# Designs tried in a protein design chat: VHH binders against Ras guanine nucleotide exchange factor efc25 (efc25). Part 10

Target 1, 234 residues: Ras guanine nucleotide exchange factor efc25 (efc25), of Schizosaccharomyces pombe (q9usu1r752to985)
Amino acid sequence: TPEEFASQMTLLEFDYLKQIPSREWIFRSWVSRDSRSAVRNYINFSNCFTYWIINCILEKKNTKARTAVISFFIQTAYKCLSLQNFSTLMSIVSALNSAPIYRLHAAYKLVKAEDIICLSGLREIVETKKNFSTYRALLRKAELPCVPFLGVILSDLTFIDEGNPDVLDSSPHLLSFNKRHRLADVVADVCRFQSSSYEMQSNTDLQSYILHRCRFVNQDLSYLFDKSLSLEPR

## First folded at step 21 (VHH)

Design S6 (from Q1 with T28D F108W)
Fold by ESMFold2 at other seeds, fold request of step 22:
Structure S6 (fold): chain B 234 residues (1-234), chain A 121 residues (1-121)
Amino acid sequence: as target 1 above (234 residues)
Amino acid sequence: QVQLQESGGGLVQPGSSLRLSCAASGFDFSSYDMHWVRQAPGKGPEWVSSISGSGGSTNYATSVKGRFSISRDNPSKTLYLQMNSLRPEDSAVYYCARDLDWSGGSYWDYRGQGTQVTVSS
């Protein structure tokens, strides 16, 4: 069910979030793509999950089957919003907005009107214009427990670092107090989210299935787009 | 502040060549993989090509493979797309984008105005 899937994805994402020690936020351990950091592991899982959704849809050979999978993930994303799991919500909408999936007009035509309206609202939340302003407003109002979207956390830490690149380069033995204060604010927010618990019961079989399927997913965007074209030509 | 500025578009005839440029600033350009993405009227964004931060690895959409060539000049922080044998279906606004691999694919960081390429007789 969409509800059970959303619950188990929330537990998985929350476990990834809780495993990240504060030093990784401070020293930005994820910047090296070859890193074995906990943040990089979470990034890799999130990317794999997004492509897994794309593959699940494109594996279905008939239009009604693809529609059913699209509807399932719309409903899952809506439940994720209710659970305040913004990370899984973002991954699902990203997959549905991807070029291979967005163009599946025949499949989308068969999606129930209620689900299309729901997807429209979810798309507003993930809108990147104005620096994720809708998402950030929701996050500020969110009560614990909550899984924030990792991408915005990493972007904020990156922009703080990029905000004064010439000052840091010209004075390598000096530290900016304002930069350290801004970093501490982001880290404090993340620690607040890490300090709570979801009450849902773990379904180990479903979680293992998701993790296993994500490892073997095709992430070749060119291949996936061509497969999309073969399923719904032009 | 991160900035991307695309240029080099125009109106050309089928079979023509065109070279797009993207001037980047405000970030460590060589640390990021870069992409060209295009968007035709009424359609979603379509990935065109990518190049690694060092420039050593390139990839292309099957629709442009063999006709387009991506390159970068890290000292000048500039990304290029050489487009040969242009077809009417290549008509689109072309954007350069920074790969933020923590954003789940569809979250290419494209902030420029894009450059219009129109291929018509």
Scores: ipSAE 0.018, ipTM 0.439, lowest interface PAE 6.4, mean pLDDT 81
Fold by ESMFold2, fold request of step 22:
Structure S6 (fold): chain B 234 residues (1-234), chain A 121 residues (1-121)
Amino acid sequence: as target 1 above (234 residues)
Amino acid sequence: QVQLQESGGGLVQPGSSLRLSCAASGFDFSSYDMHWVRQAPGKGPEWVSSISGSGGSTNYATSVKGRFSISRDNPSKTLYLQMNSLRPEDSAVYYCARDLDWSGGSYWDYRGQGTQVTVSS
């Protein structure tokens, strides 16, 4: 069911989050791709999951079957929102917004109005406009446990600069204080999320199924787009 | 050790052109999508443009589409941003940024020190 899938994805994503050692935040271990890092392993899993959704939809031969898979993942994403699992939510919306899937207008037309309204709301949450302002507002008010989306956190760590470069010489120490405060706030938030726990019961069979299926997915967007064209020609 | 170094900024008048360069080292440049991101005083970072590792796919923010052109030269490990018809609202520090490789959006794992572009009458 969408509810059980969302619960197990949440536990799985949370395990990835918890496995990230504190020193990776300090040294930004994910920047060097010559060394494995827990952050890179998590990113790789998340990417595999996104493409797995795309493959699940495109492997269905008839339009109603594709519609059912799309609806399943809309409902899963909505449950993820209620679990405050923003990472899986972002992955699902990313898959549904991908070029191969977004263009499946015949399949989307068969999706129930209730689910289309739900998807529209989910898309607003992940909207990048105003620097993810909707997502950031929800995250700020979220109680623990919560799985934040690391893509925004990692980008924040990369681009924190709250000073004006033209005024650096007039107030160099003020710029340094602002950057240090912002960096510390971001790291403290992620560490806080790592320190909580979800109460849901683990389903090892379902988690293993997800991990296994994600390992072998095709991530070639050109191939997937061509497959999309064969299923719903222009 | 990943390094990105931007250059080519300056003070210009509205309607002028500038070309920014970013020298990359310490990673397999052609394997990464690259971005230009700008940050005006008192504002958060604003994505400007991206280019795929091969150079075959480019994308632009609506605010710069038709005026800016991103390109790369993989043999010299250099990223470029040609900025034409510059406007005062284009004034910002421009950063070269490496793609985080997270599907579904533009996220960054490294940036350079930035180069200042100021467009004033």
Scores: ipSAE 0.694, ipTM 0.868, lowest interface PAE 1.0, mean pLDDT 87
Fold by ESMFold2 at other seeds, fold request of step 22:
Structure S6 (fold): chain B 234 residues (1-234), chain A 121 residues (1-121)
Amino acid sequence: as target 1 above (234 residues)
Amino acid sequence: QVQLQESGGGLVQPGSSLRLSCAASGFDFSSYDMHWVRQAPGKGPEWVSSISGSGGSTNYATSVKGRFSISRDNPSKTLYLQMNSLRPEDSAVYYCARDLDWSGGSYWDYRGQGTQVTVSS
């Protein structure tokens, strides 16, 4: 059921978000390749999940079966939107937009019109135009609990110190205070999201299933694209 | 520690060409996808182009496709952006950025100081 899957993915993603200690925002622990961080663990899980979706679709030998899996994940992403789980939503749309999956025109042709319209709307949310303006507008309206997409937040942190000066003739001390203020605003928002809770009941079996399946997925894009070509030739 | 240093910017007329360079150090350069990201005053960062660690796959924003070419030289740990047919709307600070390694999009965990490109109107 897409609804239960979305609920349990939301709880999983939220647990990853809550586990990020405040020192990682201060020291940007995810930049150093020599150490593991809670942020990097979360990114790794999210990537595994995205590739798991790709593998779920490509392991079906039957076009109708692949269509059913695509429809399942469209519906899951829509439920994630209603739960304000933007992270899982981004992962699902990323998988459906990936080269091995996006090219499956025969499978997509069999997806019912309601789901195609839904997918089109979800794609608009994740579009990068105007610096993710659609996503940012939805995030501003969102109440707690919410799982924001950290990729945008981490990229914002990367560009705050050099984005643009606040004033042309400000002293270096004033510019430093403005950068510090903008950094603090981003960090405060993340901490606010970390401080809430979702009320759904945990399904330990389903969560364990998801974590297990994600751990062993094939992430070789050359292999996955070749598999896509064998299933729907050019 | 990770270091990225851009160079090659300048003031040019519309239709001109420029080639940007980015010197990388402090990480295994060939293992990372790399990006060019630009930022005009008062605007958010705008992704321009990306290139895979091996150099075998490149991607471009629609606004620059066909005019800009990204490349890399892994032995010298250098990233390049060839910018042709420059337009006033290309005016921005151009940053070399390291990929965050989050699938499905272009996100960044480190950038250099940037190099200014100004195309007169």
Scores: ipSAE 0.708, ipTM 0.877, lowest interface PAE 1.0, mean pLDDT 88
Fold by ESMFold2, look of step 21:
Structure S6 (fold): chain B 234 residues (1-234), chain A 121 residues (1-121)
Amino acid sequence: as target 1 above (234 residues)
Amino acid sequence: QVQLQESGGGLVQPGSSLRLSCAASGFDFSSYDMHWVRQAPGKGPEWVSSISGSGGSTNYATSVKGRFSISRDNPSKTLYLQMNSLRPEDSAVYYCARDLDWSGGSYWDYRGQGTQVTVSS
C-alpha cells in the first residue's frame, strides 16, 4: 500500500539521517568523492531509490500497468508529505520528472484526475525557481519528526562556507564570527532533525526488500530513455 | 584539494557582454556536471546554468535563457559562461560550482570565491 511504503521509506531515510555523525557537518566530509562518508552513503541510497522508481515504471510492458505504478508513487509521495518526509518526496518527484518518465504521456493520460492534481501540488513544493521557496516555507512550519531534504542543506553549507564574503561590517573579527554563526545555525538545525524519532512500527522485510532492490538498479539514463522510447514511441 | 577560481567579472553598462571563466583543479573535471550560480547581496544563491561532464547537455534558468551560454573545455579543465545583453538584475557575484551528484536537481558540494559582475549605467 502507498501508506505502508511511505511509512517504511520514512523510517529507512530517517535511519540514514540519524547515522550522520556531527563531524561530517563541520568538516563537510562529502566533498571528497572517495572518502568514507555517511552523507555520501545517504546520497547514494537516495539516487538508487530514484532510479529504482524509474526502472519499476519502465519494466511494465503495458501502458495501464505503468499508469498504476505512477499512481502508486504519486500517492506514496503525498503520504510522505503528510509524514514530513521531504527526502523521499523529492526522490519520487525527481523520478517522475526524469526524461524517461516525464515523456510517458499515454500513461499519464490514464492517471486519475485526483492524482494528477496531487502531482501538480507536489511539483510546486519541489520547484527550484525561487531557491526552493515553497519547500523552505513548509520546512519552517514543520513539527518534529521530519526528514528534511539534505540537498538544499548541503548546498546552503556550500554557499555559507566558501566564497561567501565576510563584508558585513568594517570589523574583520565580527565578519569571521558572523560566518561561523551562520554555519552553526545550519548545523544546529540539522542536529535538531536528527534528534527526533518516528513512532511507526518497522517492517523489516519490506525495508530489506527496498534496500536490496535499490542496490542493483540500472542508472544509465541513455539506456532508460531508449527503453522509454520503445515503450511509448514519439 | 578541490579548487575552483572564477574570473572575468567587472563593471559594465546595460546591454554589454562579459565572458566568465572558471579554472578547476584537484578533481577529475570531466566526470562532474558543473554549474554557474549567482548571488546578489542579501539574497540566496540563484542557479543560472549547468553543463554535463561531457558538455553534451546544457540547461539555463528562464531569466537568462537565450542571453547566456555555458561551455567547458575538458582538456584545459575550464568552465565558461558567455553573458550577452546584460541587465541590471544580472548584477551579482557569480560562482563556479561543482555538482553534488544528487539526482533530480541542481545541488552543489563546492564553489569558488566568485567574480563580481555589476551592470550599471
Scores: ipSAE 0.693, ipTM 0.870, lowest interface PAE 1.0, mean pLDDT 87
Fold by ESMFold2 at other seeds, look of step 21:
Structure S6 (fold): chain B 234 residues (1-234), chain A 121 residues (1-121)
Amino acid sequence: as target 1 above (234 residues)
Amino acid sequence: QVQLQESGGGLVQPGSSLRLSCAASGFDFSSYDMHWVRQAPGKGPEWVSSISGSGGSTNYATSVKGRFSISRDNPSKTLYLQMNSLRPEDSAVYYCARDLDWSGGSYWDYRGQGTQVTVSS
């Protein structure tokens, strides 16, 4: 069910989040192309999951079957919102907004109105304009447990950590203090999210199924777009 | 070891053009999508434009579309931003940024030191 799937994805995402050692936030281990980075492993899993959704939809040759898969993931993303799992939410909306999927107008026409309205609201949460202002507002109000979306956090660290050496200022000590304070705030928030737990019961069979299926997905977006064209021509 | 070095900024009047450059080293440049991101004083980073590793796909923020053009030269490992019809609101420090490789959006794992663009009077 969408509810059980959302719960188990939340436990999976949370396990990836908890496994990130504090040193990776300080040294930005994901920049060095180190495949042993826990952050990079998490990114790889998240990307695999996004493409798995795309493949699940495109493997259905019947329009109504594709609609059913789209509806399943809309409902899953909505449950993720209620679980405060913003990472899985972002992955699902990213898949549904991808070029191969977004263009499936025949399939989307068959989606129930309530699910379309739900998707519209989810899309507004992930909207990038104004520096993710909607997402950031929701995250600010979120109670623990919560799985934040790391893409925003990693980008924030990128723009704090490197500073602005070509920018003139009258108080270089205050800029260094502000940088350290902002870094500490971001790291403290991540540590706070890592320090809690979800109460849901683990279903190791379903988690293993998800991990296994994600490992073998096609991530070639041009191939997937061509497949989309064959299913719903222009 | 990753390095990004921006250049080409300056003080110009409204309606002027500037071309920014970003020299990349320490990574396989052609394998990465690249971005221009700008930051005005007291504001957060604002995504401006992106270009795919091959250079075949480009995207622009609504505020700059039609005025700015992103390009890259993979043999010289250089990223460019041609800025035309500059406005005072384009004033910012401009950074080139490397794509984080996270699907579904524009996220960054490294940036340069930036180059100042000031459009006044």
Scores: ipSAE 0.704, ipTM 0.878, lowest interface PAE 1.0, mean pLDDT 87

Design S6 (from Q1 with T28D F108W)
Fold by ESMFold2, fold request of step 22:
Structure S6 (fold): chain B 234 residues (1-234), chain A 121 residues (1-121)
Amino acid sequence: as target 1 above (234 residues)
Amino acid sequence: QVQLQESGGGLVQPGSSLRLSCAASGFDFSSYDMHWVRQAPGKGPEWVSSISGSGGSTNYATSVKGRFSISRDNPSKTLYLQMNSLRPEDSAVYYCARDLDWSGGSYWDYRGQGTQVTVSS
């Protein structure tokens, strides 16, 4: 069921989020890829999940079966929006927008109109235009609990800089405090998201199934695109 | 330690061309997709272009497609952006950025200090 799947994905992603120690936000531990970090582990899981969706669709041999999987994930993403799980929502839309899947026009033609309308709205949320303005507006209005999409947060941390000082801000120590203040604001916001909990009951069997399936996915985009061409030729 | 250093910015007239360079060190450059990201005053970062680790795949924002060309030279660990037919709206600080390796979009885990490009009559 899309609703149960969305709930359990939300609990899984929230557990990954809560496990990130505060020191990783401060020291940006994910930049040094020769050491393992909780942020990097979360990215790896999220990538596996996105590719798992792609594989689930492409493993179906007939068009109607592929349409059913696409519809299932559209409905799952819509439920994720109501749970304020923006991370799973981004992963699902990314999979559906990937080159191997986006081109499956025959399968998309069979998706019922209400799900196509839903997908169109979800795509607007994840659009990158105006620096993710739609997503950021929704995130600002979100109440706890919420799973934000870390890709935007990590990119924001990367682009924090000290502006040119004015006459009142000419000290090197004031420049350092300004950058630290902006970093502290982003970190405080992330800590706020980590501080709450979702009230759904966990289904450890379903969560274990998801984690197991994600471990064994093909992430070779060239192979997946070729498979897509075989299923729906140009 | 990871380092990225941009160069080649300047003040140019509309319609001019300019070539940006980014010197990379402290990581296996050819293993990473790389990006150019620009930031105009008062605006957030705007993705401009990306290139795969091998250099075999490139992508561009619609606003620059056909005018800008990204390239890399893996032996010299250098990323380039050739900017042709420059317009005033291209004025920004241009950053070389390393891909975060998160699927489905362009996200970054490291950037240089940037180089200023100003297009003015």
Scores: ipSAE 0.722, ipTM 0.888, lowest interface PAE 0.9, mean pLDDT 88

